# VH-VL binders against a6w1c8: the designs that were tried, part 24

Target 1, 192 residues: a6w1c8
Amino acid sequence: MSLSINAVARTQEGKGASRRLRNEGLVPAVIYGGETAPVSISFKDNELLKAVGTPGFLTGLVEVTVEGKTEQVLVKALQRHPSTGAVMHMDLQRAQADKAITTRVPLSFINAAQSEGVSKQGGRLTVESKLAEVRCLPANLPEVLTVDVIKGQLDQIFHLSDVILPEGVELVSLLKGEDHDQPIARIGKSKR
Short names: E, the ipSAE of ESMFold2; O, the ipSAE of OpenDDE; V2, 0.75 times the mean of E and O plus 0.25 times the DockQ between their complexes.

## First folded at step 11 (VH-VL; framework fv_masavibart)

Design w2 (at its last look DockQ between E and O 0.09; V2 from the best seeds 0.00; counts 0 for: pae E 5.7 > 2, placed apart)
Fold by ESMFold2, look of step 11:
Structure w2 (fold): chain C 192 residues (1-192), chain A 124 residues (1-124), chain B 110 residues (1-110)
Amino acid sequence: as target 1 above (192 residues)
Amino acid sequence: QVQLVESGGGVVQPGRSLRLSCAASGFTFSSYAMYWVRQAPGKGLEWVAVISYSGSDKYYADSVKGRFTISRDNSKNTLYLQMNSLRTEDTAVYYCARGFTYTELEGTYYFDYWGQGTLVTVSS
Amino acid sequence: QSALTQPASVSGSPGQSITISCTGTSSDVGDYNYVSWYQQHPGKAPKLMIYEVSNRPSGVSNRFSGSKSGNTASLTISGLQSEDEADYYCSSYTDSSTYVFGGGTKLTVL
């Protein structure tokens, strides 16, 4: 479980201060939400690069330690360098155990190769969405949501309603009604 | 489908210049960082240059810095490489490759689409 | 800057599994999950086979898999087929915000 990273509190803010931090190999971030005032922090860029490449860091609960105090947060937004993709700024939201959170979690499509659409009908699974937005309490946040396509047929389109939901987890789009049941994958013929 | 087509390769003498082009289609070109990667005959891959999606930021491998200039024209969906002061060690097939795009919560640190390449031969 | 080390060649018979290694440093491979693998047939452009150590792009056969242990990433090809005969390159995005490539491995299917 323990996705964690150390940070340093900072009091200097603004674009000038943020640019200087990045030039020194530091990545500015803000922790906000809950009943506590926002706090400005920074990460070492190499530590953040390692964290970003760790499964679950960007989509799951993360423990951030600021001067000995640990907070549970979710990554809500990133600013990335437009050429290299390096993270330049992060927005972090505090997760409170008694309050529902909204975040995006990865989708995992299983059993496509064993489906009739792929194995017998010449189809191939095409994924159209890699993430789905969920609402749940922090303790119920899944690492991944599964879509089992074992019964898939050629030309079948899978939707958010096909996602297997753990207890306590809701798909935000489906709460808006069935016209928000977005396509997430399809089995179709490969181009010759 | 994503398509990248390089052109402008040829045979030139050392010290001369050459300009490569890469025509892009099948995706929103202006949303992607673009790369040049080269391969000397019988040798491995070497990245050469990258340009941000807007064209404002450019980076070069040390081997070409000061001699090569990457640029793009987003209205024409075209990537360019201006190669000046060419040396025999610049002889290679030059590929354009699609790089990073900004998306929330996703990072792309790999080259998912490549062109067919264009050969540059620098010989006396 | 620093090249990732790959064996120059690997061979295997049809139906076998083979593994191609890619060894770097902690800053190239060990501490980060940004290794990718490319297949290149003679006269053709490279094709992305694996990204972020172990992920396959859509359309890549599940016979291809990737893994990492310490400073060494590995590409494994199961059920080897004659069409897999090609050059294979690893690359990584480094903590200096640049890319490095391995020297390449020629796979021969016997």
Scores: ipSAE 0.076, ipTM 0.656, lowest interface PAE 5.7, mean pLDDT 85
Fold by OpenDDE, look of step 11:
Parts: C-alpha cells; sequence; structure tokens
Structure w2 (fold): chain C 192 residues (1-192), chain A 124 residues (1-124), chain B 110 residues (1-110)
C-alpha cells in the first residue's frame, strides 16, 4: 500500500513565496506529470519530516491529498539544507496506472550471516549499493528488492543480476546491456 | 530553461575587495541552495561557499572563511560573493552553481547547473 | 580539505573504452554513494555527467557509466569519441556536509 500525506495548494506565487512558506513551517513542492497542469503545493514541515523518515516514502508511491483530491506520486527530486538536511523543496511526479515509471527501490540483502562466506570463512557482507533503479508500472512497484546471499562465498561479488525481480519489474541498468550489471555487494574479510 | 550568469570579475590588487554576482533564471531561485565554485587557471575545481534557500545559513571552505561572504537576494534572483582581503591564490574563474538532490533515503548533493564563470585575477 | 585523487591524464582511441578513477576516503567516497562526475571542455563550464555513483542525467549519453568500490569511484566511457576529449572531475559529498572535488583528469582522444 502507498504511503499517504496531506498537502495544501499554494495560493501565492512569485518571488519570495517559497521563502515565506518555509518561514511559516511549510515546505513548498510541485506535482507534475501526466496530462494535467503542474500544481504548486506545500507540506507541513513536521509532517513531511515524519514522512521522509518513513521507509518507502522517498522510493515508493505516495498518495498526496490536496483539497480532497488524492493523487499517486513519486518523489523525484528534493532540495535539502546543506548542513541540517532539512527538506526545502520537493518535486513530485504523478504516477499513471498505464505508464511505466522509473524510480529507485531499496535493496535488502538476506541470509548474509548464514552464508558460507560469512559463517564459515570469516567474511562480512559489504553493501555497495543500497538502491536499484527499476522500471515498472505503478501497480507493480515493489517496496524492496531482495538479494539472497545465502550461497555467498568469500570474495564473491554480487551484481544487479542477482536481484530477485518480481513480476513486471525490470532493472534499468540491465536494460542498458550486459556491461551495466553493476556490483551491489561483496563478501570479504576487510571492513569497508 | 535554467540559466546562471556570473558577473563582477576583474583584476584587483592583493588586499582589495571584489563583489561577484550571479543572475539566475528559469527556475524558482528561492527554492534552491546556491553555491560558488572556483577554478584557478589550469587547476581543478574547488568548492568555495554555499548558501541556503533563505540565506540564513552559510558554509565556507576553510580557504576563504573569514574573508568571503556569500549572500543572495531572492527578490532579484541573484547570488552574491563578497570577497575581501583578496590574495593571489584567490585568482580563479568563479562559477555559481545550483544544488540539487535526487530521491534517496539519506539525501544527496550535486551541482546540476553551472554558470559560465567570471574571472577574478588578484595580482600586484 | 584534500581533493579526491584522480589520474592526471588518460588517453584512448576512438571506439575504445577508458576508465577514470577517483579515490577518496571513508569520510566521502567510501561513506556515501554521493559521487558525481563532471565534464569540462576548454573554456566551458562543467557539465554533470554522473550523479550518485552511477546515474545519468537526462541527455547524457549511455556511453558514460559510473561505479564504486570501497573508496574508489570510477567513470567509464565506452565507444570513445572525439567530443569526449575534455577534463573530467569527480566530486563527493562529505561527512561535513560539504563537497570535495577530485584533481581532474585530462582525457585525450588519439
Amino acid sequence: as target 1 above (192 residues)
Amino acid sequence: QVQLVESGGGVVQPGRSLRLSCAASGFTFSSYAMYWVRQAPGKGLEWVAVISYSGSDKYYADSVKGRFTISRDNSKNTLYLQMNSLRTEDTAVYYCARGFTYTELEGTYYFDYWGQGTLVTVSS
Amino acid sequence: QSALTQPASVSGSPGQSITISCTGTSSDVGDYNYVSWYQQHPGKAPKLMIYEVSNRPSGVSNRFSGSKSGNTASLTISGLQSEDEADYYCSSYTDSSTYVFGGGTKLTVL
């Protein structure tokens, strides 16, 4: 299921509007995509903070309710404060049921501790990529992609091709060719 | 389309001051942190300063801290760099750049748009 | 803050594949997947080519790819073309919420 968050349509436009919003504890954003015009919105800072801290919010489908209308969107871009990390602006792309989306999904590595490389050979799993870019219809968007490393040996490198793909989901890198099968993790003795 | 245009560069003597400007257009200027990055002749890129969307928060490279001041006027879509107590080693092309973050759990920073730069020459 | 380490120069013939390395520390390249690569032609502004280690912005040729292992990031350019001749800079976000750039690499297409 999609995460949900409420927003308010912005009534003020122009220079300084975004700054004023931020000073009022709001975060400006825009919803775009599809056949409808872009919509300028704002989130409550505290609510957005909570949402951003929720797994899947930045990588999955989100239901944004604006003036009683709910839309499914993806967080495509954001601006963060350089020192505090606070979100200052967000770009949200509308998801259409019949249109393929491209987004990054978290990788979950399972059974590392039980792998021979770790349990018997004294290695440890080092994750090199935490996310993978996928292409799929919104309805097929997974919350997480799993990589089972149970058969992992010492010095083994895992690649995108080792990801267990659910139905209808493609890895964007692999679509680009075999040479784009990037390493995503390895079992080694040295600590990263 | 996003456009950044630097100005204010020139030749100055050591110890003098200079003020650079960067005119931004094609995007909501007040929504973005802005950066100055410089490049000495024949050398690499060096991060100089960053300013938050509102101008309330500023960060500087150690090499310019205490001498340079970054500021912005969101009503004019303009970024500034006040450079005081200039040194010969400050000679460089100064670029303004827009900060951007794509979707990721922990957030990421990079420079997605750059100006063409303005040359500052500090010499006796 | 010390710059990331890049080779001063690399060269290749048209059609070849070349790789530029960018070595940092556990406080930058090693700690984050926040490595970006920029292309700079003489007298021009830098252009973003890769962000977050391996992602290409829209409009960037798929001949450009990025990867990372440990504290070293790599930019690979396949099917080398004459227009690829430029300086290439890596950059990384750091623990201090700042940026660090590599020293730059001059790519010559023979």
Scores: ipSAE 0.022, ipTM 0.532, lowest interface PAE 5.6, mean pLDDT 88
ESMFold2 (binder alone), look of step 11: mean pLDDT 89; pTM 0.925

Design w3 (at its last look DockQ between E and O 0.03; V2 from the best seeds 0.00; counts 0 for: pae O 10.4 > 2, placed apart)
Fold by ESMFold2, look of step 11:
Structure w3 (fold): chain C 192 residues (1-192), chain A 124 residues (1-124), chain B 110 residues (1-110)
Amino acid sequence: as target 1 above (192 residues)
Amino acid sequence: QVQLVESGGGVVQPGRSLRLSCAASGFTFSSYAMYWVRQAPGKGLEWVAVISYDGSDKYYADSVKGRFTISRDNSKNTLYLQMNSLRTEDTAVYYCARGFTYIELEGTYYFDYWGQGTLVTVSS
Amino acid sequence: QSALTQPASVSGSPGQSITISCTGTSSDVGDYNYVSWYQQHPGKAPKLMIYEVSNRPSGVSNRFSGSKSGNTASLTISGLQSEDEADYYCSSYTDSSTWVFGGGTKLTVL
């Protein structure tokens, strides 16, 4: 799901300006990318706190409105307060329709209960990775990637290559070679 | 396999000091904020303190500010609570709890793993 | 005192459903999705049952569900079992960058 959030343009930049914004309940951010210049913005900290807690905000396309004009972006980085975890700064990448983007997408494991490993062999699915990094055009960005484990056996390890990929979507780790086919889940013996 | 094991509780008189420890295993301790949460006998949970992943930033509940010090030793995977100037109202079971991670973009504002607790009794 | 309000106790019979409320303000429950619920059996440590209002961690029974409306979050336990008898606490992260707990609710299974 794509979320929207309002931001204001900021005229003061630099390290001192960022500190002053946070003191006023604002979170500095920058929109980068595309053929246009970076834009310095800020979010109200309470609105950003709400947005970060909404599913899809950190992993999907977000519409940011700056003074009535909307940009589609991805969250690329955030800085958190060391002790409270509050977001202190955010880096946003513009999503252009004709340029590939790289982001993390949630994994959904289906049919575990129906697999022989779970239903007949006393196994339980253990998820080791909740996200996978993808590369695709923005129009092809899935909100979730599916791993069908219906054929799973006890002690089986599932890897990135087991992910069902929609048309136009590539897994970044698999582009690096077969030795980057990382484990993402396993069916192991349930001890209970 | 995440485990948190508190120790160091006991019976002390008001005004005395006590140091609690929490041994962590089964996760990358140095990537997490860590918490102390306490529970007075027969009462509810009360957040006490939080410490950042590297120990450089600390935050306290008003009820313990100036008297308690949270610290950590990432080389030993151990969280500490130094409790000075103890009062009878500090009597509680003290839990260590795991907080948010610094590795992922995902924010976690909940306590997903708790230790078994260690009892501190402050009585004259 | 607790920043979040819970009933002191609730009860139900095996097989029934019960709901525990957790009422806060716009600064925690109302405007944000950071409510979590903890189960605590007597003499034991709390256990996370629900996070971010309605998400269930792996290993938690689907009989437990969470929701919210306005400034009130709810924990619902369906198909009540004797093992569900425990204290239940809600918690939330606040817009002052702190964590608060409810006062707790004792669930009795009759």
Scores: ipSAE 0.108, ipTM 0.635, lowest interface PAE 5.5, mean pLDDT 84
Fold by OpenDDE, look of step 11:
Structure w3 (fold): chain C 192 residues (1-192), chain A 124 residues (1-124), chain B 110 residues (1-110)
Amino acid sequence: as target 1 above (192 residues)
Amino acid sequence: QVQLVESGGGVVQPGRSLRLSCAASGFTFSSYAMYWVRQAPGKGLEWVAVISYDGSDKYYADSVKGRFTISRDNSKNTLYLQMNSLRTEDTAVYYCARGFTYIELEGTYYFDYWGQGTLVTVSS
Amino acid sequence: QSALTQPASVSGSPGQSITISCTGTSSDVGDYNYVSWYQQHPGKAPKLMIYEVSNRPSGVSNRFSGSKSGNTASLTISGLQSEDEADYYCSSYTDSSTWVFGGGTKLTVL
């Protein structure tokens, strides 16, 4: 089930309008994609902060309700103030059931402690990539991608090709060719 | 409604330390940069310090750098100012203030809400 | 830290318009488009009246307006009222990640 959040439609645009929204405790955003024109919206600060802190909000499908109408969207861009970290703007892309989407999904590494490289050889798993970009239909979008490192040896490097892919899900990098099979983790000796 | 309440002020001797607190309510504290601004008796406003929403960034006025430390506990909605090596010139009403943030990349902040302040008096 | 320059005091009669200036140098202000103004009554906390030179926060009377010419920002109060009697401070962000205030202006309503 998708996460949900409420928004309000807005007609005012520009930096000045955005600053006024912030003054009122609102965060500007835009929904775009598909055959429908882009829609300018605003979120309440408190609600958005809570949503952003919720696992899956930034990487999964989100239901946004505007004036009683609900749309499924993906967070495609989130702008933060460089010093304060406050959310300044958010770009939301519409998801259509019959159209493939591209988004980043969290990686989960399992069985590291039980691996020979860690348990017997004194190694430690180091994660180099926490996310992977996938292509799939919205209905097939996973919450997480799993990498089983149970067979991992000391000094072994794991790659995107080691990811267990659910049905209907593709890794974007691998679609580009074998030379794009990027490392995502390794079992190495502790520097200590 | 946004509320900021300072506490911890008092009379101290030069060279001593004091810790101020600011209790925030009525807004999502962890979403905002917070500021300390002080005002000596009969004088103008002086910016003291700022801390980012998660505490990762801190900036200080030259007059307090190395002596004062700004911090925050977002779980308690509280802003702090640890003041060490206090001087007579540090005597002032200390205000906590919420930062208003713009979307511009370079980032500009205004002080859109202020507490009522707490008086710190440094005297021998 | 450097301070912006304000007149020490201004005065006006009820119903009149007064203007308070705030002058800085390029070294004092990172961007003159980010000047703010604060009102402070005796024994009270400052209140934001104008931000970004000419914008009013919600709840601020439209009698307050801001403008800028060169390196001088101005706060204008029209239709002066007795409750407007207060200290007024201008402020600005600097390129050094600091904030500066003017010296303050005491407004007296005659």
Scores: ipSAE 0.000, ipTM 0.544, lowest interface PAE 10.4, mean pLDDT 88
ESMFold2 (binder alone), look of step 11: mean pLDDT 90; pTM 0.932

Design w4 (at its last look DockQ between E and O 0.04; V2 from the best seeds 0.00; counts 0 for: pae O 12.0 > 2, placed apart)
Fold by ESMFold2, look of step 11:
Structure w4 (fold): chain C 192 residues (1-192), chain A 124 residues (1-124), chain B 110 residues (1-110)
Amino acid sequence: as target 1 above (192 residues)
Amino acid sequence: QVQLVESGGGVVQPGRSLRLSCAASGFTFSDYAMYWVRQAPGKGLEWVAVISYDGSDKYYADSVKGRFTISRDNSKNTLYLQMNSLRTEDTAVYYCARGFTYDELEGTYYFDYWGQGTLVTVSS
Amino acid sequence: QSALTQPASVSGSPGQSITISCTGTSSDVGDYNYVSWYQQHPGKAPKLMIYEVSNRPSGVSNRFSGSKSGNTASLTISGLQSEDEADYYCSSYTDSSTYVFGGGTKLTVL
């Protein structure tokens, strides 16, 4: 059900191995975590480019197939080429079904156009945070978290506490206390 | 509120130089690659140049390579385009655009914010 | 670099739906999901309307939608309004790690 991509193990060592991978249009990556040692892998850059553009790849569970064997992972880090933005390296963390994970999940703000702040008071929604960090079991990981702003008024600020949480999902920042209830969006006047 | 404001456009003769500026506000300027994109009168959009978040890496369209230099000053939240040896075909509105982010999980391949543009006219 | 092909103009009456096409190659459009759409009113800067084929930024009306079939991406505007009269550009990030733009489409609301 999760997004998937094929990779090859980087089992050979020696002069030029890492350089050859990059020169051949391959993107190095590492799978780590769980109960086994880290595994060095590579992706074809065109296949990775396609995958990164697929919703949920960078923020959800991904199945990586290495030599016919599939692992469930989360993307934890990327390195990008300074001027082109192309992915140069990727860190992947193994996800275990019975252990909680933490990751960043997209926020979706709904009903802004229907709110009084926007429709009647001349405001517009400005999004200040596109992601929120969650903790949940892998099976409970949502693709997106919804913030319903239907009751929004002009000059209103929305916070993490306004996020609609599915069963089994917690916002990491709110676990640290009420003073970590960061603003995530506001309705403000279009002209100032 | 994200804002990009270009300045420095004007009318110049072929062979002369101009320097464009783009003032950025409302976001962490140093987290983003920044672009110049231009539009000749009555024509479409053309990518011109890109600069990395810290200014260490730069890339140019072939039409301007060797004549234009992109730079940035992150302490002033300002992007620059030095345009040398200007030609009549460089006549365009020049836009400053926000490029991809270096936030590891927010990578984007589109221009989500644009300035209002500044007109450069190169004519005798 | 390959350019993306758009019709030069399209027109529609208020309240109708219209579609603007953007055709490229497999490496520009077909194999990847990096098509974006920009609206530009006369004398104004472009505004991002759709990214990654079908996603709308916050604040963009749900009357705007995007899709892709084969090597052709499409921008659909439903419930056409006079304010929609503008130039529309598609663009894509390519497997050459560069951006390409379409030639633009002038939308006229009749």
Scores: ipSAE 0.390, ipTM 0.743, lowest interface PAE 3.3, mean pLDDT 86
Fold by OpenDDE, look of step 11:
Structure w4 (fold): chain C 192 residues (1-192), chain A 124 residues (1-124), chain B 110 residues (1-110)
Amino acid sequence: as target 1 above (192 residues)
Amino acid sequence: QVQLVESGGGVVQPGRSLRLSCAASGFTFSDYAMYWVRQAPGKGLEWVAVISYDGSDKYYADSVKGRFTISRDNSKNTLYLQMNSLRTEDTAVYYCARGFTYDELEGTYYFDYWGQGTLVTVSS
Amino acid sequence: QSALTQPASVSGSPGQSITISCTGTSSDVGDYNYVSWYQQHPGKAPKLMIYEVSNRPSGVSNRFSGSKSGNTASLTISGLQSEDEADYYCSSYTDSSTYVFGGGTKLTVL
């Protein structure tokens, strides 16, 4: 179910080397994590760009094939040129099937318009957090976490505890205690 | 600093021709696909034409295909749009835009820089 | 290809958060993370505000954010300011290796 992309090992390191790679239509990256040492790799620019443009690539598990060996990874960091947006570097963390991963997953708020707070009471949903950090096994990693705000009232604050959690998925903040149940959205009226 | 400056706009009668230019500076012009995008008065944005970094590939909107020709001179850092058989519906501000690109046309995914635009008015 | 669908207009008060939707198909918005948003003030050229659904170019306020769900992309402007009053256009890469623009949304700050 994971996306796949090919890479080449033995990428040169350093700013100069990275620039040369870019000039050659390649994007430097590193795979790290697990029991093995970090591996410097490079992607073909166009292939990576296509992959980045594919939904789920940046937030889900990715299969990276290097010299015939395939590894499951998560995109942990993406460095982009601030003006052009070109991908300059990518950090990839290895995911092992039997080891829990920690990553941020997008929050999706549904039924806001139909909520009483919005539809009847004139409120608007304000999203305060777009992502939530989760802990789960790779196989249980969701593409998105849903928050149903259909029962939302005016001035109601939604918290992480309101997130609908799939099986095997935990919210990292909540694991720290109830005092870490952070607000993630609110239905409120306009503030002038 | 990236700059795009359009010129060549004006008032012309239907059936006439006009040539637009876009002077580029502040970046390696030959590395980027370039676009023409137009906007009729009070209307939205419409893609017109695209040319690859080396000019080897050109694509046109159906509305201008056969009438407009996009070209570039990388030695002069200039993008051109030859507009023939102009119609009243071609009246618009014409923008040149730099495409976010790598080494292929398909590698363009957004327009990161735009010129100020030049107005073309086609009227009898 | 058919234009992306945007609301003709949206409005909000200063300090509010507003969202502009951009609805396409599985052949554009739904298929790719190549949705861009452009801001255009009257008489000015469009300015790139968001690229690839949710990324901001340097110099763009963090009040602007983008997201996508299914075939609908969204631009959210938080802490609405008078200077945000402008037209906003979405764009997406398509299966035809071309781009399609939305019809534009006029944002009024009340």
Scores: ipSAE 0.000, ipTM 0.508, lowest interface PAE 12.0, mean pLDDT 88
ESMFold2 (binder alone), look of step 11: mean pLDDT 90; pTM 0.923

Design w5 (at its last look DockQ between E and O 0.03; V2 from the best seeds 0.00; counts 0 for: pae E 15.2 > 2, placed apart)
Fold by ESMFold2, look of step 11:
Structure w5 (fold): chain C 192 residues (1-192), chain A 124 residues (1-124), chain B 110 residues (1-110)
Amino acid sequence: as target 1 above (192 residues)
Amino acid sequence: QVQLVESGGGVVQPGRSLRLSCAASGFTFSSYAMYWVRQAPGKGLEWVAVISYSGSDKYYADSVKGRFTISRDNSKNTLYLQMNSLRTEDTAVYYCARGFTYIEFEGTYYFDYWGQGTLVTVSS
Amino acid sequence: QSALTQPASVSGSPGQSITISCTGTSSDVGDYNYVSWYQQHPGKAPKLMIYEVSNRPSGVSNRFSGSKSGNTASLTISGLQSEDEADYYCSSYTDSSTYVFGGGTKLTVL
């Protein structure tokens, strides 16, 4: 189910305001998209740290409550401090149930060990892309997309078109044409 | 504080079945992927299975695929492992573990909390 | 054996620094930052010491640090204490959507 977090509206914006928020243990964020103007908010640092560590927070729909009003959003981006990894800023996109969203979803490669390429031919699966950008309605957003490599042979390359797509889910790169059917994994000779 | 308590271990003959349970408390169970990891006596750790937070995605080690089924009941904060067609090599302490995955589209995979384990002995 | 290679044992005296290695492939270690380290005292459950190669969870002593170079991850314990005597395991998420542990390293404090 949807994850939730509380936020506080903020009236000050800009570089100076963002620095002051961080000094007070707050993380600035913006909610944008849909048919309303962007809203500047902040999260408590400790609450955001727990939320970011929760599975599904960064890849699924999140309920954000600002002064008693709740919005469904998708995390589109976050900025981390390069030395400490602390979240410095977060971009949130409003999700409307009747409008398609785009986001990146993890890829899961299954059955490699059972494939002839791995089990009989001395190969090992090498993953080249761990995420794929999808477009779907919010209700159709999968937790993960599966690539079944059971029929894989040594030296075989798997592409975005090999991804198993649930109903209502499209791969954004494939919408751009066959030139964008990128490699995502391959079975190659392992070191031994 | 996060707490995971396994139960259901025991002594069984090869070919029989056993179901393990893991009771969770101190966190929002339905927000976490859950894992089973086992350790044969005097040996190292071996992961067994994982289930996504919603229960929709499940993955298994090759050694147990087709014989074990991981499941969860989020309304009861309980993780399960159904072990069928047990073999002598399945003898181990079975741990329930909480994991994390898929952070910032460059996910991380680790087991941040572990139960104390339940012993399963498969012997004829 | 496991896909992640650790030395079977390591020893050191109190106050010394020791390093435990964990070697895998580029897909297990080199290309990704999924290596974690676990401490296990006899008869007890494992405890997470390091995640994402180098991060310490809250409550883990700063004497424990992690790093990676090429296809080898390392756990370094500085200021060795008798309570550090335990088994240590590295782990990673593999390209095949499986999780592997190293074979374990027994640390003896002399």
Scores: ipSAE 0.000, ipTM 0.423, lowest interface PAE 15.2, mean pLDDT 81
Fold by OpenDDE, look of step 11:
Structure w5 (fold): chain C 192 residues (1-192), chain A 124 residues (1-124), chain B 110 residues (1-110)
Amino acid sequence: as target 1 above (192 residues)
Amino acid sequence: QVQLVESGGGVVQPGRSLRLSCAASGFTFSSYAMYWVRQAPGKGLEWVAVISYSGSDKYYADSVKGRFTISRDNSKNTLYLQMNSLRTEDTAVYYCARGFTYIEFEGTYYFDYWGQGTLVTVSS
Amino acid sequence: QSALTQPASVSGSPGQSITISCTGTSSDVGDYNYVSWYQQHPGKAPKLMIYEVSNRPSGVSNRFSGSKSGNTASLTISGLQSEDEADYYCSSYTDSSTYVFGGGTKLTVL
């Protein structure tokens, strides 16, 4: 189940137009991908901000409704004002049910505190990667990928291959070969 | 350059009133929700009050509700905090802070600029 | 709204990485990606260091990073420096359309 947000189609493009939109409390965006031409849209800034603040919006499928038509999209890029943090622009890629998508999904490490490495051996879990790139059909896109570190020992390094993969989900790095099984976390002692 | 400058702090007795001001510059004041946040000596930050960009919406912490009034004069780029029935526990440095940049009140999700604060001491 | 829970103090040596936790509820930290972190030096106003869990304002060192898992947000400072010694506060938007602060954490650089 995807999040939803409303947008309005816009015809004017360019830096000037975008600036005007922002001054009006709107955030310019573009939807692209698939067989359909790109569509320029705008969001109400508060609505978008609320959405952005909702877990999964930036990493999962989103339903965008424009003039009564709803499309499933992924947030591919988000431009923020460097000082204020205001969203200035957003790129949205269309998701088609029958076409595999690639996107980054959050990693969740569970049971670290209960692991032997942490609980008994005095280690701590250090996360090196917070996201993993996956390939899957939109319907199979997970909200989060879980890494169970319950069996973790001190100085153990966890890799992408340790991720619990749902059905239909592939890790892009692993598709490239075994040598791309990069570390994502480690149980170790703090170094002074 | 965004600047917020608080004033009006001082020493008052319990039960008395005090009015704080925050002079804003370097940005379109009328476009931002403004906040008061206080910090008791040696303590943490506490949200006190917020006012929307237009002044139409006001919210207060339970600890000050009914006693404090937040207001603003957009023509003067000034934020105010009227503090009535002051209590010893109101002793704190009071900061004015600017909310995140959006037109509507609900668009504020953090405080990007803070004033230097003004000290209010309530003591008998 | 009850305050977010932070450790009272943390310490580290120069060059080390330290993490400050901020634990809330599903009505604040857990429900939104609107966790902010503020640095406060003695006698100074708070400074925004992280917004929306993991974003840095311009001018903030990339040594500062933020994350969230469940109801707990974390501020990590890598390559600890003496100037990092300060109080750190987390905050979060809440379901009540208000804000809640953590109790603050004093960071000591040894």
Scores: ipSAE 0.000, ipTM 0.514, lowest interface PAE 12.5, mean pLDDT 88
ESMFold2 (binder alone), look of step 11: mean pLDDT 90; pTM 0.925

